# Designs tried in a protein design chat: VH-VL binders against Mitochondrial distribution and morphology protein 38 (MDM38). Part 25

Target 1, 223 residues: Mitochondrial distribution and morphology protein 38 (MDM38), of Saccharomyces cerevisiae (q08179r182to404)
Amino acid sequence: KLIEIRKKTSEFLHETLEESNLITYNTIENAEKKQKFLNFFRKLYSAKEGKIMTFQHDEISAIAQMFKNDSVLDNLSRPQLAAMSKFMSLRPFGNDNMLRYQIRSKLKDIMNDDKTIDYEGVESLSQEELYQACVSRGMKAYGVSKEDLVDNLKVWLELRLRQKIPSVLMVLSSTFTFGGLPKENYSKAFSPLAEKKETKSKYDDLLDLYYDGILQVLSSIPD
Short names: E, the ipSAE of ESMFold2; O, the ipSAE of OpenDDE; V2, 0.75 times the mean of E and O plus 0.25 times the DockQ between their complexes.

## First folded at step 11 (VH-VL; framework fv_necitumumab)

Design W4 (from W0 with heavy chain S105K; at its last fold request DockQ between E and O 0.90; V2 from the best seeds 0.81)
Fold by ESMFold2, fold request of step 13:
Structure W4 (fold): chain C 223 residues (1-223), chain A 122 residues (1-122), chain B 107 residues (1-107)
Amino acid sequence: as target 1 above (223 residues)
Amino acid sequence: QVQLQESGPGLVKPSQTLSLTCTVSGGSISSGDYYWSWIRQPPGKGLEWIGYIYHRGSTDYNPSLKSRVTMSVDTSKNQFSLKVNSVTAADTAVYYCARDRITFKGYAFDYWGQGTLVTVSS
Amino acid sequence: EIVMTQSPATLSLSPGERATLSCRASQSVSDYLNWYQQKPGQAPRLLIYEASKRATGIPARFSGSGSGTDFTLTISSLEPEDFAVYYCQQRSSWPLTFGGGTKAEIK
């Protein structure tokens, strides 16, 4: 059952992310980006005393853009790659290199599909097309209204195509948003900034949840 | 103990290419912590950042000079170099190489060469 | 490009006096502000980084303060070796830019 598989794989990934150094400042060659990276992580690692450190969406996006899918995948262990594959509804097989290839190929297919969906408009998709698009991206799709599937996919397109968040980070963030684990397991020392005093749509709420998931992933990187 | 030393011609004719080399001793140029930078100072005037090169070859140049500037690095010789094309009298300056440290411990030009005067005259 | 403006251009003081040097940025640079000292015929050396942090080996008489657009370097009691030119330098955005300098000279 997809729900149970996603819960199990999300739990495993959350428990093991710190064992993999997904990026270090030594992989960043641009000086301005290196300084921005270090400033961000100095702030993130200084979270303590129960005060919540807040981060603007643009701030989080800028750091996330420094990650490369291939570099992240190269730093994941085979059990982590298998868990990620299962979360994405793939059947893992073979060695580390085969798993990386499977995930990389799927992410490339999703990216091409993202561009097509963005051009045609999310509203042009049938219920079945929306369902399959959400499932393949690791989103909750069963029992979800068409309007919510549209909003979910629009958030994905915004983050992936406009904010240019790497696909691997999007999938890892999805494990926090759609992994079925209690929110009490997540760090409370930091959050995306709650901004704009107006009623938030489900789109806005999901956008905030994805940014929080990205923060959770980033917080797992060892200093 | 890290030391940087500039070398190159002290006199360059207008329209020619200014070429300088910085030799690094007491430390490796091949490190993710450091950006190998050039800064110049016209006689009696302030400091102007020219740009940097990273040990893997990535560069960034001051937009005011970008069309005329090229940098290179030779990690086997522990050296990095600056070229400024089509020089004029305005390029007369003391040229410094410097190490830009960008780490969790702070961000600064922590080591400088002694500087070398390059005069551009007809 | 962020323009850094230093004042005064020249500061004439006697040894033992307190020196106060000002640096202003054309837009906020947060805390990404360094101070360098340059003696005649020498390369600059780092004094202060991150607006207020003293570099290794720099005497306690040097202190930096400020954030955003207005910054101050203070020398609590001038020593003979402190008579030099002082530059502020922002690193909030590239290109990195320096102020025009403040020359501290003996009265």
Scores: ipSAE 0.726, ipTM 0.929, lowest interface PAE 0.6, mean pLDDT 88
Fold by OpenDDE, fold request of step 13:
Structure W4 (fold): chain C 223 residues (1-223), chain A 122 residues (1-122), chain B 107 residues (1-107)
Amino acid sequence: as target 1 above (223 residues)
Amino acid sequence: QVQLQESGPGLVKPSQTLSLTCTVSGGSISSGDYYWSWIRQPPGKGLEWIGYIYHRGSTDYNPSLKSRVTMSVDTSKNQFSLKVNSVTAADTAVYYCARDRITFKGYAFDYWGQGTLVTVSS
Amino acid sequence: EIVMTQSPATLSLSPGERATLSCRASQSVSDYLNWYQQKPGQAPRLLIYEASKRATGIPARFSGSGSGTDFTLTISSLEPEDFAVYYCQQRSSWPLTFGGGTKAEIK
């Protein structure tokens, strides 16, 4: 039941995010950043048109960093906010502003928690703590091994704290990464260039999946 | 059609401040698609980018001039300005204001003023 | 900063001839290269943007090609009004930089 709910929620977000304007490029004041932003999306749109385009992790990170939690949340619809809340194991209630507030509050908590976890080490967490940490971040946690939870959280911390990817994008990307959507629906057109590391670790695979998820979220932004 | 026009003194004494204004007509300076730029050209030489100002006041200057350059924008007048401090003979040039377009359509200086010659002389 | 080098410095040709102008960047600028035409006593005019895209109102005889570090502006058949100075400009990184220019003069 939970898996099905997650899948449906993920599908919903995937379908509806395309209708959302998550950010306006006019909020970017620096010319170099704006050009970089536009170039990225030009490439992304070309990929949507069927052109084979490759995206590097650093490229995705650079663009993702231009987004802000508040700006993204302000541009989500009520159903999207509700879905996001559920995905984060929140109980959505109230009007749109209340939902946004609830999500913002949770994101702030997660942000603080990330710093704490990073400082103490992911391995210091109990299974229950790992479970809760993953659930709050939109990750699949039920039936997942402790080892996998640790890896998932490590990847999260890398992207959030080192790559400075906004939490809101991370949670949204989790819906793609852990939503149980068949891989077949991911247009091969958006395949991040997996660094041809000869032996990819589970960590590397998960990292790639997150970047793919982030790319999917970004691809939902209309031109 | 968008038009740009430079205005200011054509003669400046050494160590003084060069001050120019660009007036934009036929379009709003308050568009997020454009960066309002200054470019200069010494007599018989090539072009040098000085810097830009965004309508919200954000600026970026050429590192070679950064310490002496200040730009400002007045959206109410549809104008932006350039100041160059402590000028020398090396600052003698035709100064152009230009619109730098940064949109999905492409990236370029698509509109230029006619330029104004500023001579630094005692 | 990225250094742009144009060659030749001067190109002497007759009307009707083909002109080929070269622009080289000190490092890759991808396709973020523009070409401008400047006539005596006038401001530069945009000809080509993003290496190969012709600006509005620019005749078809003007074409741009190249990527990375090497770029070419081609004028298929020179008209009398095409004798001017041509500048390439990179916008891959700030500060924005121009080439030294190529003067197309009448032979």
Scores: ipSAE 0.834, ipTM 0.966, lowest interface PAE 0.5, mean pLDDT 91
ESMFold2, look of step 11: ipSAE 0.710; ipTM 0.915
ESMFold2 (binder alone), look of step 11: mean pLDDT 94; pTM 0.956
OpenDDE, look of step 11: ipSAE 0.823; ipTM 0.961
ESMFold2, fold request of step 13: ipSAE 0.708, 0.688; ipTM 0.928, 0.922
ESMFold2 (binder alone), fold request of step 13: mean pLDDT 94, 94, 94; pTM 0.957, 0.959, 0.957
OpenDDE, fold request of step 13: ipSAE 0.833, 0.832; ipTM 0.966, 0.968

Design W5 (from W0 with light chain R54L; at its last look DockQ between E and O 0.83; V2 from the best seeds 0.78)
Fold by OpenDDE, look of step 11:
Structure W5 (fold): chain C 223 residues (1-223), chain A 122 residues (1-122), chain B 107 residues (1-107)
Amino acid sequence: as target 1 above (223 residues)
Amino acid sequence: QVQLQESGPGLVKPSQTLSLTCTVSGGSISSGDYYWSWIRQPPGKGLEWIGYIYHRGSTDYNPSLKSRVTMSVDTSKNQFSLKVNSVTAADTAVYYCARDRITFSGYAFDYWGQGTLVTVSS
Amino acid sequence: EIVMTQSPATLSLSPGERATLSCRASQSVSDYLNWYQQKPGQAPRLLIYEASKLATGIPARFSGSGSGTDFTLTISSLEPEDFAVYYCQQRSSWPLTFGGGTKAEIK
């Protein structure tokens, strides 16, 4: 039931994220950034058309960084806000502003928590703390080993703090990464981030998975 | 059809400020798809990109000129302007204003003014 | 900045002949290259954008090719009005830069 809910929520979010992308585009004033943004989405559209396109992590990160939490949240519809709230284990109640406030507040808490965890070290967390940290970030945590939780959280911290991926996008990406969406809807067009380096660590795999999720979020822009 | 027209003094003394205005007609300057640019061409030489201004006021300048260049935009008049401080003979050129289109369909200077010659002379 | 080098500096041809102009970038500019035509006393005019896309109103005798660092503008059959200076311009990175130009002159 939870997997189905996550899947439906993910699908819904995917369908509606187009509005957020448009808002982001309109906020870009720098010509170079705008061109990069357009290039990225041109590539995404090409991929949707069946062309095999490869995306690099740095490319995804660069585009992701153009999104702002507040801007994204301000442009989410009520159903989207509700879905996001649910994914974040928030109770969706009240008007749109209340939902936004709740989500924003939770994101702020997560952001602060990320800094703390990063400072103290992920390994210093108890299993329960790891569990809660992952759940709050929309990660699958139930039935996951402590080791895997640690790795997941490390990847999260890398993306959030080092790559400066917006937390809103991270949470949304988690819906794709951990929402159990059948791989079938992964448009074959997104060539898996290419270099099967033979010796990819579990960490690297997770990192790739997150980037794929981010890419999926970004790809929800309508044609 | 979009048209651009440069205006300003054709003669500037050394150390003074060159000031030009570009008037846009046939279209609004207040579009997110366009970057309003200045390009210059010294006599008998190639083209040098000076910089651009966005309708919201954001600018980017060529590093070679950044310290001396200032651009402004007046959306109410559908105009944007260029100032170059502390001019020398090296700043003698035909100055073009141009529209830089940055859209999903492509990236280019698609419309140009006719250009205005600015001579720096004592 | 990316340096754009055009060759030859001057191209002497007769009407009806094929013209081939080269543009080289100091580093890869992908397909973010434009071609402009400038006639004496006139502003540059966009011919080709993104290496190979023909601008609106430009005759089909003009074509662009190339990617990365090497680009070519081709005029299949020169018309009298095609004798002008041609500039390539990269849009891969800022600052935007132009080539030195190729002058197509009548032989």
Scores: ipSAE 0.830, ipTM 0.964, lowest interface PAE 0.5, mean pLDDT 90
Fold by ESMFold2, look of step 11:
Structure W5 (fold): chain C 223 residues (1-223), chain A 122 residues (1-122), chain B 107 residues (1-107)
Amino acid sequence: as target 1 above (223 residues)
Amino acid sequence: QVQLQESGPGLVKPSQTLSLTCTVSGGSISSGDYYWSWIRQPPGKGLEWIGYIYHRGSTDYNPSLKSRVTMSVDTSKNQFSLKVNSVTAADTAVYYCARDRITFSGYAFDYWGQGTLVTVSS
Amino acid sequence: EIVMTQSPATLSLSPGERATLSCRASQSVSDYLNWYQQKPGQAPRLLIYEASKLATGIPARFSGSGSGTDFTLTISSLEPEDFAVYYCQQRSSWPLTFGGGTKAEIK
């Protein structure tokens, strides 16, 4: 039930993201950051032309950090805000501003919870606590082992707390990683993560998956 | 088409503040594509980037000068300005203002003022 | 800070000759390298951007090549107006830095 709601809301968001201006280039006032931003998108648009391009995690993180939660939310339509709210297991109601407030409030609660979990250790959580933490962050949790839930949550904490990926961007990227559809829609981006290691842990594979999700969100930004 | 013109005193005494203004004509200073820069060249020597100001006021300065420089912008007059505090003879140079274009199509200083010589002497 | 080193300091050549100017970076700047020309009493003028792309209005006798740390500016056949000082400039990282210049002089 939850899975179906998330699948439908993810599909709607994916179909409509290109129509939304999630960030404008003129909001980047630092010249070095502006140049890095443009370099990244010049490379990304080369991938859309059918060339295979690879991106390092640090490269993706630097660009993602340039996004602002409020600016992204301000540029989403009411149907998109409603879809995002439903994906986050919120009950959407009211106008655009009320939906933005609800989403911001939920994201702040999650961030505070992230800090607490990181301080006490992910391993200190019970199965039920792990389940709720993963579900609230847009991850698959039903039928997932405790060990896999721990790995999923550790990846989330790495991206949110260490890599400082903005919360709204994390939720949008979760819509791409939750449904599995980003792979079928890779024809526009063709931009897998750059790092390939001979031996990779489950954690490393999950980290790659989340960076692929972030890359998919970035590739949806209009030229 | 676009022109940049430096103005200000050509002679400044040691320990005083060097103050220059660049007036932009034939185009607007208020654009997201451009970073408004100062570059100096001591007589017979090479070029040193001083810093830039963005039309909304954001700045970045060369670390070698950061403690002594301040830039400002007046969008209503289509001007941006440089101040260098506590000058010495080492600050004697031709000062250029320049437009740094940072767009999807490329990055470069595409328009320069003619330059103004500022001499620091007692 | 990335140090840009240009060589030679002076090129003494005759009109019609081929000029080759070298620019070396202390660390990789990828292809974020520009070339500027400065004639006596004038401001610098953009020649080449992105290592090899010719700026608008610049004659085809100018070309740039290189990537990473080693770059060259080539003037295939020198004209009298080409005798000037040439600066390379990196923009891979801030602060932006220029090379010391290569002066092209009439032999």
Scores: ipSAE 0.705, ipTM 0.921, lowest interface PAE 0.7, mean pLDDT 86
ESMFold2 (binder alone), look of step 11: mean pLDDT 93; pTM 0.953

## First folded at step 12 (VH-VL; framework fv_necitumumab)

Design KO (from W0 with heavy chain Y35S I102S Y107S, light chain W94S; at its last look DockQ between E and O 0.03; V2 from the best seeds 0.00; counts 0 for: pae E 16.2 > 2, placed apart)
Fold by OpenDDE, look of step 12:
Structure KO (fold): chain C 223 residues (1-223), chain A 122 residues (1-122), chain B 107 residues (1-107)
Amino acid sequence: as target 1 above (223 residues)
Amino acid sequence: QVQLQESGPGLVKPSQTLSLTCTVSGGSISSGDYSWSWIRQPPGKGLEWIGYIYHRGSTDYNPSLKSRVTMSVDTSKNQFSLKVNSVTAADTAVYYCARDRSTFSGSAFDYWGQGTLVTVSS
Amino acid sequence: EIVMTQSPATLSLSPGERATLSCRASQSVSDYLNWYQQKPGQAPRLLIYEASKRATGIPARFSGSGSGTDFTLTISSLEPEDFAVYYCQQRSSSPLTFGGGTKAEIK
């Protein structure tokens, strides 16, 4: 039941994010960043048009860092907020502000928890703690081994704390990554990330999945 | 600094429609960090939340008033408005417009108008 | 709706005294609670948000505590300008609701 809910929620978010303006071009302060932003999205649109475009992790990260949690949340529709809440194991109720408030509250908790986990080490967490940590971040956790949970959380921490990916984007990415959507339903428009090393570890694979998820979120931003 | 100012008639007859406008200055109403609310306070009584409107048009109204309340936003004028239909003496109150901040730094009504008294009388 | 109950209705104190105001929710509102100050003829002013965070420009003598259903606003030492009506407000669920207010008056 949970898997089905996650899948449906993921699908819904995927469809509805296209209606959201997650960021406005004018909010970008630096001319260089603006150009980078434009180039990135031009590339994304080219990919949507059927051109094979390759995206690097650093490129995705750089663009993702231009987003702010508040800006992203503020640009989500009510259904998106509700879906996101559900995906985060929150009870969606109230008006839009309430939903945003809840999401922000949860994200703040997660953000603080990330720092704590990072400091203490992911390996220091019990299985239950790992489970809860993953669930709160929109990851698959049920039936997942402790080892896999550790890896998942490590990847999360890398992206969140090292790559400075906004938490909102991370959770949204998780909806794509762990939503149980068939791989085939993902926009085939994006060529495999160029950083595909011949021998990828499970960690690397997961990292790629997250970046792919982030890319999907970014690709859903309307012009 | 952001300022809000209520405007509208101070006197409304029973069964008519109360119409108020809040003009926002010192900031854009189109900022995503905020929703815009109306709160009223009958003389000598407490505060009642009427509803909010987001710059993108989403609304939520107090169920106690939902059937009679309509809010709108005009981004071009940097204004949002309240309409209350079929007013009675019970609708006599000071009406406040307020900005509801919804940010990672916190969420609350951080800026208020001065309020405008609306009296419902024949 | 969530009913917010404030107590006492009136608090009579002298300048320099500690004021403790209570706000109770009919159900848990987590930390989704704000405190406002209202002086006569003025609009409410935000004091505390998210149960314990002071708004910008609010003196340190104001503090908020609590979670769930029970909340407290404390004024460590009352200043003459602090005599006003204080409202708590929950934003956990729609509709947003305010408490009935506590009037802090000079003894």
Scores: ipSAE 0.036, ipTM 0.629, lowest interface PAE 2.6, mean pLDDT 86
Fold by ESMFold2, look of step 12:
Structure KO (fold): chain C 223 residues (1-223), chain A 122 residues (1-122), chain B 107 residues (1-107)
Amino acid sequence: as target 1 above (223 residues)
Amino acid sequence: QVQLQESGPGLVKPSQTLSLTCTVSGGSISSGDYSWSWIRQPPGKGLEWIGYIYHRGSTDYNPSLKSRVTMSVDTSKNQFSLKVNSVTAADTAVYYCARDRSTFSGSAFDYWGQGTLVTVSS
Amino acid sequence: EIVMTQSPATLSLSPGERATLSCRASQSVSDYLNWYQQKPGQAPRLLIYEASKRATGIPARFSGSGSGTDFTLTISSLEPEDFAVYYCQQRSSSPLTFGGGTKAEIK
């Protein structure tokens, strides 16, 4: 049931995010950040049908860090906020502002839990705790090996706590990684350090996947 | 360690198609860290970027050449190629293939082929 | 497109002297600026990337500086092998563009 709700809400969000203005160039205060934003999106939008551009993790992180949770939530429509709430296992009710409050409150709870898990270590979680931690963050957990759940949560902690990707973008990107990335010929993320390894770890592949999800969210921003 | 080597004709007639191939050794063209470029240099003059291609086939071309240029990649042969249609004397140049990283931080062409002179003449 | 203007076109110096080469962009390229060296009959060789970082194997006498529109390549004490043509190149915006070059020649 949870899987079906998440599939439906992720599909709705994927179809509608392209119409949302999650950030505008003119609201970026720093001139260097404005130039980085412009260069990134010129590269992203220079792709033609069937063309794939590649992006390093650090450049995706730099752009993602320019987003603010409240600004993103303010630019989502009520149907999008309701879909996001349902994806996060919240029961949406009330007007837009109440939905934004519910989502912010949940994201704050997850952030506090992230810090606790990072302090204690992901491996210290019981099987049930690990399952619930992954589910609450929008990750697929049913039928997933314990080893993969650990790696998923480690990637989440890396992105949220060390790379400081805004929580709202993390959830939006989870809709892409949960329901599957869109059709072929989309831009891809990569890490130079991981590509130097003789054999990439499962963690490294998963990190690429989650950065791909963030990149998909960023790709939904209008020209 | 990585080496790039251009191959193709030294002489091409006007209005014909110039075709060049770059063979990569000591490294994989399929690595996600890199894109692959063609750059040309008319004799005694400066450098002009033609375009780059990613291992999955996506391209970006110099607008001045875009209507006449096609690049392709053959990962099974560890090669990428350039075609320039409808050439004129202005296309006479040394053609280089080069590797760079596609990065936000601004990559550079860190490995270049030796270059191959292509002359467009009747 | 971003036009890269290098000056001087020719720099005549003796071994042991300090060389200063200038590169100006028609609009900001942040620090997405590279420098290449090209000797006669050879392919270009990467010297500096991201305005100021030396590529692998490049001697410490080469240094780069600048950000935005104005960039400088400095060779602190010229060696005989440093007499070549130097190109700057931006990667801020497509198309990628090179400067016209500065030829460093022995006096």
Scores: ipSAE 0.000, ipTM 0.439, lowest interface PAE 16.2, mean pLDDT 81
ESMFold2 (binder alone), look of step 12: mean pLDDT 92; pTM 0.945

